# VHH binders against Bifunctional chorismate mutase/prephenate dehydratase (pheA), part 3

Target 1, 371 residues: Bifunctional chorismate mutase/prephenate dehydratase (pheA), of Buchnera aphidicola subsp. Baizongia pistaciae (q89ae5)
Amino acid sequence: MTLKNALLAFRNAINILDKNLINLLAKRKQLSLNIAHTKVKNNYPVRDIEREQMLLKNLTILGEKHFLNKKYIESLFSIILEDSVLTQKKWIKKYNLNKYKLEKISFLGSFGSYSHLAAQKYAKKHSKILTDKIYKNFSDVITSVEQQQSTYAILPIENQSSGLIIEVYKLLQKTPLFIIGNIYIHANHCLLAKKYTPILKIQKIYSHIQPFKQCSKFISLFPNWKLSNTTSTSEAIQHVAKENDNTIAALGNESYGELNKLEVIAKNISNKRNNITQFIILAQKKTYITNKKTHLKTIILISKKNENCEKIIRNILHKNKITLLKLKYYVTSKVLLEKIFFIEIENIYCIKHILKQFTIEIKCIKILGCF

## First folded at step 5 (VHH; framework vhh_7d4b_2)

Design S26 (from V4 with R98A)
Fold by ESMFold2-Fast, scan of step 5:
Structure S26 (fold): chain B 371 residues (1-371), chain A 121 residues (1-121)
Amino acid sequence: as target 1 above (371 residues)
Amino acid sequence: QVQLVESGGGVVQPGRSLRLSCAASGFTFSDYSMGWYRQAPGKQRELVASISSSGDYTNYADSVKGRFTISRDNSKNTMYLQMNSLKPEDTAVYYCAAGYTYGDEYYFDVWGQGTQVTVSS
């Protein structure tokens, strides 16, 4: 046996051990990721100092039994534990980003539009972490949810001053998406200012030119007010919210004012009254089922050719003691007397039998949602 | 192809009437809200009148309210603007538009080429 052959053999043995150490560290890292997954599900903190101290103590005792230096084992496992914590924190951060990315709301419009306000109002009820996606037409808004690029779609269906949004109703006939809620946006302008600002202290008003015109009668009551134009109603509201000045106010929508923590100083100041837009929230049926919400009402679309269809609907609901909450229709053919009806009814615990009876008489019925 | 074509513009004396027509093709006319916009020299385009897809709801600019009437015939895919008691300040290029309206929001994505209306003594 030469000295060179013995040294080579020992070096090869160390290489095998080092390879095994790397494999064990990799397995330990995988277990750390599994622990992170469990901690997220149960809302546990990543770092547990008491457990770490106990683990280090136990490992130094075990190391001493194998004639390993205490400081050596403490240093080594402190590094291993720190990497474990960092690995868990990085995984949880990535998990949260991916979860939030899946909860997107699609709509038609721009920043500060009624659709945007409806999206923010819906997000505020469920989660402020939802992100917005803007599309050019209603079909693309719906398609984004059908293709799972967005979790929710928000669409207007009716406005008190302009009636039904017929294109949306036609899309509801074709889409497999389910209505899971509704939102009402009041399109009446308000005077918005910081909390506890009395109207008599207001000296300057910020707004886009359109709200100034739409509130001209109210503004004429305060001829000493200085008017300042902004590029958007949202900019006016944001400006007033950020400035440390109690003499300024903005004209804008009440809901958007609330989102920016402004107080409504005067309501219903628009030249026109009662301009409410109803929005619906659409989602995949599977998304709705997993959310397990209590059903308070059922929304139904009825396509029927008959002059007496409305009477038939009302009679069926009355005989079954079902409260009719809303009934709207649009005409698809005036000559053929063809109408499509949109109805909201009070949902009862066992509605399936009643809906089956209803379907027999009406024949052309689609359930759009329950919420 | 999706298209809007205006007609009925011309030169007219103050106090007279003019009727504009907008013929739509290439889309389901009855699904869309329609509107009339105008643009005078050196000014931005402004909404004159709008009409819902059903025809049941109409909206007018304050400057034309009581003088202009918007209407539509879904069977002919045509929208109309009846302009009465015309004034020199009504002189503009009038544009037909199709899209969606709700509240004070207007989302028109289909536009005509425009027709000139001149009110001159």
Scores: ipSAE 0.176, ipTM 0.621, lowest interface PAE 5.5, mean pLDDT 79

Design S27 (from V4 with G103N)
Fold by ESMFold2-Fast, scan of step 5:
Structure S27 (fold): chain B 371 residues (1-371), chain A 121 residues (1-121)
Amino acid sequence: as target 1 above (371 residues)
Amino acid sequence: QVQLVESGGGVVQPGRSLRLSCAASGFTFSDYSMGWYRQAPGKQRELVASISSSGDYTNYADSVKGRFTISRDNSKNTMYLQMNSLKPEDTAVYYCARGYTYNDEYYFDVWGQGTQVTVSS
């Protein structure tokens, strides 16, 4: 055989082996899914560290018999085992959603919107698996829960920069649903990069032009950074997450960075104070708090045609030594002097007595939730 | 283009004083919070003192509180660290740094080259 013909023959042999390796990896993945099914049926944990360590030890011994480097085999099978665990976890989540008919959450927006991030944060905080339902307007979001098409609705009520979201307050005035919780989303920009990216080695940052302007003071600390524009902060974060490059970073939201497996390498880098959006979670179910908690929140909506209504509210709370956590209002008519008040108070034990005083003195009161 | 240059380090006996200076160039000094870090051999870098952009607010590590004083002169683009009652455990390389501070969180990402302070008898 000539050297050229020998090389061609060996390359063709490697191609055949590589195709066989892909087929074997596919078969191994299928077995991992079968194992996931068995683990769900018997309520076993997905990860077994002792089994994994024993498997790696046995494989490195086998590899040594074939003159393969120990670190090579350990690295290869560590990747295979991690993919197996992730595959099993993803399949089990889907199985549980289908089998146990877990709850649905409705919100306004699209993937990566603040409402979507709030829904995911709520699910994580309460260890729930929730199916997302997206709607075109706030009214449809609320109606989906009223008609039992969704278990929960998430709606923004206030942004620190733009104020009250009046459309949502108007809907709260007439809906029979209850507020069962709240979620806060920080609209502050963070510097986001892959794990083990040293900030001093960053050469290029990605973002939409607006965050670059909003973080100009922080960016001026790094005059050697090259700035690259993207069509959105979400695109910037996705780009950095996809690239295998430890010299790039993105400006964007901390929560969305976490969803894309990026680390926060600098926080609170905006020129202005923290910008927080408050979301409320609505449900048909009344949430009753266990008697063991001494400090609870009650949310009250008051509609009143009275110029001294705020004074009456503050006097009742002060007389009963109740902590006022939040008092907001909007004017429905300047001519009629109509105001809608949104009040958060700290409960201890006497909430029914205070609510009776409000009902007697103010009359138009609605309890939105207690949690 | 941003440069921070420390000066004033040296060898001193315990109980004596040193004054460190940090000269800044290449940026608007009055817009930034500044700080002093130190690193002793085999130990992690430690924040010693920080000062707000206006100079009105200062913060100190517990180990130096009452002994060290941080100050700045925005007209000269210079920050200072007055170190009194020096102890052998103050022996370290001292770095000046510029940064951005939000709600007591510190982001100091530009450092000088460092200046050696040795306190020995």
Scores: ipSAE 0.000, ipTM 0.093, lowest interface PAE 18.7, mean pLDDT 77

Design S28 (from V4 with G103D)
Fold by ESMFold2-Fast, scan of step 5:
Structure S28 (fold): chain B 371 residues (1-371), chain A 121 residues (1-121)
Amino acid sequence: as target 1 above (371 residues)
Amino acid sequence: QVQLVESGGGVVQPGRSLRLSCAASGFTFSDYSMGWYRQAPGKQRELVASISSSGDYTNYADSVKGRFTISRDNSKNTMYLQMNSLKPEDTAVYYCARGYTYDDEYYFDVWGQGTQVTVSS
């Protein structure tokens, strides 16, 4: 036995022990992650000072039995416990982020548009975090959900001032998606300027022709104003935002004005005081939204070439004492008197019987949703 | 299938006129707003003029107001752009587009292949 041979043997033995120590530390870390899972489920804190102190005391006693210094064991396991706590906190943070999996909501428009406001209102109402996905046409909005690129689509169906959004109704006839909810947004126009300006100092107003018509009564109070048409409301707002002129203003929504750092000079200037846009939420899966009081309703689309269709619908509902919540129609042909009916009715125990009666008396029925 | 086909483009001297036509097929033309876009070399596509489904409402870009007139014939599924007093800055490819007006914005989902308009001396 040379000294070199003895050193080699001891070093090899230490290497084997070190490998075992690493394996044991890995197993201990895995158990710490299992503890984190349990703590999250029961809302327990990650740090448990009483448990840690008792554990350190027991380990120092065990160490002393093997002739290991108390401070050595305390220092070593303090490091191990701190790593355990950090590992648990990191895992819990990642778990909490994944618990609220981001669902995508698609809509037509831009940030600050009425569609965007509807999306945010839906997210808030349902305590969900949604990632916004913007499209340039209604068909692409619907297709994104059909192809599972988005979880939800928000589409406007009616504005009280401009009427039914016919393009959306046509898409509803063809899509296999279901309506799972609705949202209402007040589409009120404001007078917006780059800097607060007394209204009497305003000389020129920029807008699309539709807001000019929708605000005609207010505008008539200022006959000296020069009106300039833009191709869109967003163009009007952007034009006012970029010009160094406090005597010009735009008509548009307050939220889009805020995005462009414009000041509100006048509010509630629309001819109709209750200018509400109704949005629907579309999804692949039928679902019921539950809260303290569930408003159960069934939405039906009917395509028919008969003036008596509305009479038949109302008769069926009256006979069965069903509340008609909404009935709207769009004329597809004036010559043939072809109409598409959008109907919201109270959902009741015998709804299947009612739907069967509709199918018998009115052919070409599509159930759009129940919520 | 939905299709839009433009015609009527060409080379013309400043101050002259051209009339563009857009023939639509594969959808109910009278249900949709229609518009004309143009794209000059090295620039973004811009909306030149738009017309409501009924034809009762029209809108124009400031650069063409008083010079261009948009119109439509729903019985013929055709939209027109009458371009008067043409300027060199009107040189662009002109696109017919099908769309709709929502939230006072124009949204277009179908475009034609485009027709070249060149105004040069």
Scores: ipSAE 0.000, ipTM 0.415, lowest interface PAE 10.4, mean pLDDT 79

Design S29 (from V4 with G103S)
Fold by ESMFold2-Fast, scan of step 5:
Structure S29 (fold): chain B 371 residues (1-371), chain A 121 residues (1-121)
Amino acid sequence: as target 1 above (371 residues)
Amino acid sequence: QVQLVESGGGVVQPGRSLRLSCAASGFTFSDYSMGWYRQAPGKQRELVASISSSGDYTNYADSVKGRFTISRDNSKNTMYLQMNSLKPEDTAVYYCARGYTYSDEYYFDVWGQGTQVTVSS
């Protein structure tokens, strides 16, 4: 039953209370920022589980005295505490970036690896000073950015001689991070040795199995050479640089050889020219499309269990006059015919209308980035 | 809890065969590339064979190519190395490893304890 005047009075009273609640939440958020400032000065962690549990217990007891449901108060303050933690983390991240002006870039590898060279190339291209963070696996590289321990992650996705790096594609399907750019690294294999090493005196060469395969024609010219495998190309270069021996050499990258004070004794020794690895840069924030740059691209992942998926994709793009720049896929299950497609298309306006058409015919679609 | 356990090593005569197994636990086996390395006394550790997460790509050292076969069973979390026509030069401790591979780079972050293979009369 509606009592018009009484209902209006009660609704006005609720509006006043809601306004007061918003004001109190704003004051609470400001205190959370003040707490963050104090924690940074005293090197305290943002989250304190013991304190949070005690606070929730005390608030539920207080709520019960006012005839409020325990689960209601627990749910409400759990949301408030989570927002407080996120607010503190965001402020501390911004404070540290402003104070040190240093961003961190995470990658898999070692100093002088192709990932390291890609990170350096990215930093130079964007005139940034980046601190390198090295991890032992791609999952940790991505997690470091997800947890805000690093600003950027750099990961290889494709190499011309070895194909798609499937492990990275699986992680891209799961991560909330965005692709904000790409870098290409050319494999420049050369023969590296200590100063004044004559090529005819070389008895043993060090490298990984891939450079040996990629330089097999050159190596066949020296059938007396002994080949020794290393765990990585960078390890081969470091080994030769460390040893006091002028009968050994390494196959590897010229730039990393120079860093280790080795001389290039032969260049352009690869069987195939232009062995290129494509790297992607991942970050928390999506790069916004502006009319500032021409030739912007949108990158999409599509997952589908259907033999005709590629034809459907091509038909949708053709019908909407969208230029397809790249289409790659990998098989997740040969038995179930499951495929993941990696697609680059030219950047267009009204992407929401086209995404709706894809969603109707292709149920699993993820936009990875636009740049 | 992440661990790799090798088995199948032993003493064999030249020309014989051995099959090594590597049992993985504590991680999603199908997400990782796997490899076999060996190290003989006084020599550096060398890659013998590697296999991609799907099993579609394999690589072998030239010294074992045509004699050794690497395989994996993702349903059993197990990797295998079938070693045929064994030579005295194959005598080494064999290690299985978990990692990632691309281009000319191999990154292995977890290693087994190793299993001894001795090829001798």
Scores: ipSAE 0.144, ipTM 0.581, lowest interface PAE 5.7, mean pLDDT 80

Design S3 (from V4 with Y102F)
Fold by ESMFold2-Fast, scan of step 5:
Structure S3 (fold): chain B 371 residues (1-371), chain A 121 residues (1-121)
Amino acid sequence: as target 1 above (371 residues)
Amino acid sequence: QVQLVESGGGVVQPGRSLRLSCAASGFTFSDYSMGWYRQAPGKQRELVASISSSGDYTNYADSVKGRFTISRDNSKNTMYLQMNSLKPEDTAVYYCARGYTFGDEYYFDVWGQGTQVTVSS
């Protein structure tokens, strides 16, 4: 036999063995997936150190009987066991994700809007994976949850500079949904630019007219800057992010800037420190999580045609030793002297008695939520 | 039914003025921010001007700033756009829109059918 023919024969034999090894590894992996399925059903942990150590010991003993080095077998099967654990963890994660219906959160706005930021903050606070659902008006946002197309709705109710969002209060009068929480977004403006943009190199800044007004003292420190108006702070940030220009910056929200890969060049540049928007989270009663220890507030909506209504409300609460946390109202008709009151009170077990007193003196009482 | 109806469009020579009106019905006008959009043939719709629900805050596109003035009369459920020093490039269909403002952001969800403004020499 020639040397070439002998090598070819041995190489072919190795190829057959390698194919068998791959087939066995595939079968072992399939059993690992079957084990993962069993562990999920019985809430067992993926990794079992005691079992792994016993397995490695038995395999090294078996290997020694075939004149294989102990360290060689130990290293090989350690890799196989690690892959098995990773495969099981990956399959379990995918199984759990498919088993749980992804919850949706509805809001009015665009990506990077205050409503979008409020939705992200809510999801993070509650460690939830939520799919964003954007609508064109507040009514559709609420309807999406009423029709169970979304689990949650986020709506702004008040901004310190703009006042009450009256349409939202009107929708709260009609909707069967409950308020299950609130989120506050601080509109603290910062100067945002691309990475490695020196502040002294900036020539033009973009923002909405209100941030320019609200940051006028800071801007006055740079009299050579050109100011360009955008229709929103989100638009300003998007514009600066997409332009290949190191001489421009935007005034806007730090978090949205980060989402657009911009850096904060200057912070705390607003004339006032406080510009807060309050958002409420709405959900179906059936999805409301009741924890008696965490419920500190009850929210009530009251409608009455009476100029003395506020005094009546305050007197009832005072006589019953209930702390009034918030009282807001808006006028629905100057001709009819009709006002709608939005009230937050400290949660108490005797709320039924107070509601009875309100019902005697006040028309149209609705409990909006407790949290 | 929520409805916005524009009026006051027409043909005008460069340098002249025109006043657009938008009559609102079917909703509480004073609860909403309002705006004017325009669209020329083959171009995207652009925001021209916006006004807060109170009328205290206004915003203008750079192309019209200093020439156009937006205003509103909540007692008449009407919004106006005073267009001065008109240019050929102002030629477009002008749409009024209803929306929401909170903080430094706003969103428009209802538009009128539009009124044609033509600036020709």
Scores: ipSAE 0.173, ipTM 0.551, lowest interface PAE 4.5, mean pLDDT 80

Design S30 (from V4 with S30D)
Fold by ESMFold2-Fast, scan of step 5:
Structure S30 (fold): chain B 371 residues (1-371), chain A 121 residues (1-121)
Amino acid sequence: as target 1 above (371 residues)
Amino acid sequence: QVQLVESGGGVVQPGRSLRLSCAASGFTFDDYSMGWYRQAPGKQRELVASISSSGDYTNYADSVKGRFTISRDNSKNTMYLQMNSLKPEDTAVYYCARGYTYGDEYYFDVWGQGTQVTVSS
């Protein structure tokens, strides 16, 4: 092999690594924007000196394991951390200047309700600052987006303990809005800590008095725990998130813990059974089904006045080798035996052909969204 | 007009049974979750039982679990609460409500006038 050929091979390998490094830095910067969003919503400071020092120490130790120089790793990550802080400050400054132009998210419920938690989870996932708009009924929630008074609507469609929320399905049949996402909220309390910690290492639990009562059976298994009252469940979770102490934990909702970057130490510790509620996000933005292979979910509403509708649906999907992820229905007329089906499918190839087959055999089909 | 009308309340001795009925009119009954609330003298209003639109899912307060049974007949637009082994502490005004139930959240937009249940000798 000539020297020139060997150098070309090594240069090509470095180019691949550099592209991967740029991709990872981009992902890290996106997380910095998500952190900025969370800090603004919860009034946290941008700079956390203790967290930064701990992170640098841990990274230098990891770097030494890979035979990388300590000063090299310190210098590199100091630059990365400084860019992260500057990115967060710049975004917060822009947020304060454009607060009056912020997108709005509409829902039914109060602050701390499952709908509110779902709205917060959606905003964080997509690095958006959203103004909450509370309405008294589901129709007004949807109308606010149809009339462009809000950008997003969030609505529950199903709960494990209470089934389908029929009024929402009726509104979905009539609205021109599209489903752009799903959010799941767990109703039961969890034990949450800053880092995954063996349960026997936990010494002190923070909570409002109500979760202590609701989790009394679980707590009785650990008589050596010190219990500390907070004024709210959110205060307990925020306190544990701020402290650099792995021996403390909070009782709270799994989704709110996730928003605060806490680890779940124990699940479903409430005296009552676990209830999961599925929410959908609705928006004016039209989603188009592309002719590409995709790992996207497609949601379809089907209305049919016959006993064979489910069989027809399953046969079309099976013949086209499409995975059925969810099929739910409810009866709209006792006399006509009319059913409305809600179908979620994972489409790994073009769905246009399947929609044509459904249209031929089932005339009342509405695509609710693809995401 | 949307209307909920309760019936079946009264005075009963401890250990006996009562059956409450809630007749609904003016809306599609099958589309809504239904529930029974009660308010005892000097106590806060509490959810006693709820039932999904299909009737497949029910929820009960711990104080009544095993003694009370909620049911509905969508063909008659009526919801029922069968109350067995009644105790003096079950004395309250019982309210029928229409709304949405998911998890432990309840959003009611229509209420009945209430029916008195008194458990005493």
Scores: ipSAE 0.182, ipTM 0.576, lowest interface PAE 4.9, mean pLDDT 79

Design S31 (from V4 with S33A)
Fold by ESMFold2-Fast, scan of step 5:
Structure S31 (fold): chain B 371 residues (1-371), chain A 121 residues (1-121)
Amino acid sequence: as target 1 above (371 residues)
Amino acid sequence: QVQLVESGGGVVQPGRSLRLSCAASGFTFSDYAMGWYRQAPGKQRELVASISSSGDYTNYADSVKGRFTISRDNSKNTMYLQMNSLKPEDTAVYYCARGYTYGDEYYFDVWGQGTQVTVSS
């Protein structure tokens, strides 16, 4: 019989009560989920301020009957009510997503554009059924995924003929989204005309100025053709489809030609047959690494003020036997010699652990994705 | 903050000229293609003219070709649209837009608030 034994007994009693309190809180949380289910069925809002205020008042009165301090009960149940609201909102969000089960993919452009083709190629490659969402600018494409209005975004980052899409790189610096894959599209032009149009009867070709330049060698075979500029390849294709004229043709992509019921009368007419556009796929969640024998790709963005930054990056990668797949940059300030580097590397394993050590030597590094 | 501000709109009689200006701020103007769009009441927005980042290449809608001239001054971060031989059909709100190209496609991601052009007889 000691003071130690009395303290131990009281502590054991408190432990039993605390265990019971946890069990009661768990039961209360389960009821909050049942309430969320009822609210969704009846279109009621999750938070009810008047109900919460009435509940707190009633609980403080009940607490007072048990000699508990009013401020203590108000503070405790305010926390419990806040958790209840958060639990209900989280469940309703999950319920609404499961009810429709449609993953959405956002891109900039029109149906039949290169971005649309990239979205279709991604869906097929990963055996996904995706609903297309079209936006008017890259910022809205990214924001749609950040705000969970879409599951995926596809954006072009580079074309071999026109170079880096700088605006996308600027958005990648700011977005918390992750790159989960890449898709390559061959930007090869076709000559498109109405069905049964003989190539020798063509007198006028419609296109944007860039495809005329990219197909100059092919066009030079037909020196009597008149060239007419349009604001886009889509406009050129629509114009040829609309006109009842078998002497006109457009330069553009085969898929959009087919959509407009045009025939491909010549393929692979570009000066460079391998004109490739690289697209990236963005999502909120990182890809899970499966047990693969193939090398993994990691994409990194580096912001650094240094004239020799490229050489430093190459030396670090070489020293650690990491394969450099791509290194691109754009200049943000010529005065400060500030560059943003986009780096794609390949390693046997995800280099997250190794990359954490590189952040010590390379300030302002951002890991965009590992897949 | 990335911003485009149009100026130079107004009311003009048919056959007259008007010059629109677009002042760009918050980005490296010389890196981007630029364009002018217009939207008439009850009609869809249409591309009027576009200009490459260097200014060496321009494109025009068929409806304005030979009458309108797009130009830019990269030292002043400003783009212009010289509108000659104006017609009542040119009446619209004119929008300045920042763009880029990849392959043969034009994309415009930043827009001004627009400036009204009214051609009245």
Scores: ipSAE 0.000, ipTM 0.255, lowest interface PAE 13.9, mean pLDDT 77

Design S32 (from V4 with S33T)
Fold by ESMFold2-Fast, scan of step 5:
Structure S32 (fold): chain B 371 residues (1-371), chain A 121 residues (1-121)
Amino acid sequence: as target 1 above (371 residues)
Amino acid sequence: QVQLVESGGGVVQPGRSLRLSCAASGFTFSDYTMGWYRQAPGKQRELVASISSSGDYTNYADSVKGRFTISRDNSKNTMYLQMNSLKPEDTAVYYCARGYTYGDEYYFDVWGQGTQVTVSS
């Protein structure tokens, strides 16, 4: 290695470290926003001087072990902590200004339903506070977003046990709304506890009456368990999360357990096989079809009366080396051999060119979303 | 006009069979999940059985498994519930419903007026 080559190598290494530092600071800022959300919900103050002083002390001790100067670490983390506090205060101020204009999410079902769990999972993933809007049918859920009564709609499109939810696919053909994301919910019950506990130490199970019926075969294996009814699966899970008791457990969905920071003691305890339900999130926001790395997939809908349509789709994707993530169809007319195709493809640099090729080869195409 | 009309209810002796029918009109029957609910006096309404739009997937309450069979004929816009080995505890008003199911979740938005099933000597 020459001196010039050594200098170039060291500078390249520093550039990589600096990029990693920026990424870590961004992640730390996101956690600060999550903390702000939790503080608002629980009425905690933004600033905690005692915690800040203890954190700085611990960091300076850690820094000394790596031969970093105490004043250097104190100055650096004082700046980071001050930015965190200002970020939290700015977010809370914006939240308070817009609390009567809160974004709304519409879905079919009740509180604690799988649609509600999907809505909460979406909100948590994006660190948002959303007001729930409950409707009695899928058409009203979509219409609420079309008429700007809600910002987002969540709808199921497929379940592994029951297949495609054709009613939703038909609504997707007509709606001008865009798919901006998806959420997967496991439709099986799990045994959930505050921390991992051997199953034989469990004494009392909390649940709504329906999960008790749906898990009756598993429960019958433990005749000494005491069963306690709750008004919802959500209340059962929240009760177990609140209590400092390792001998109690709740029946519920694994994803909702995760949201409440519970441990899974047993999986797949439902009388029926494991099921996954795919939900889509709809909004009026135009998702630009972009060649940017921030988008992982493009979703398209194709309406065609040609039995060779699937071969044409697969040929276009194969020729352009595009990964097909999902291809589903349903028959709209057996007499006319008419099918509607729902397609998910990997988002790649030339996606706009590929969509033009689909339009040329297949004239009835609708772009549902890119995310 | 969306309508669900139940028929086939009545009084029957324990151990006997009864078949309920639900005739649908005013919507594309083959697009919807269909189900049977029942409600006995002083008890909550419970899902007895459900059937997917294609008829390929069925679900039953534990209390009726092995005794009841749900089926549908999409060409006739009709759903059926074959009830075998009837017990006094099966006495209830049975409701036909149109809706959606995914996994163990059930959402029904259109209901029939109900048909009485009484299991007694």
Scores: ipSAE 0.011, ipTM 0.453, lowest interface PAE 9.7, mean pLDDT 79

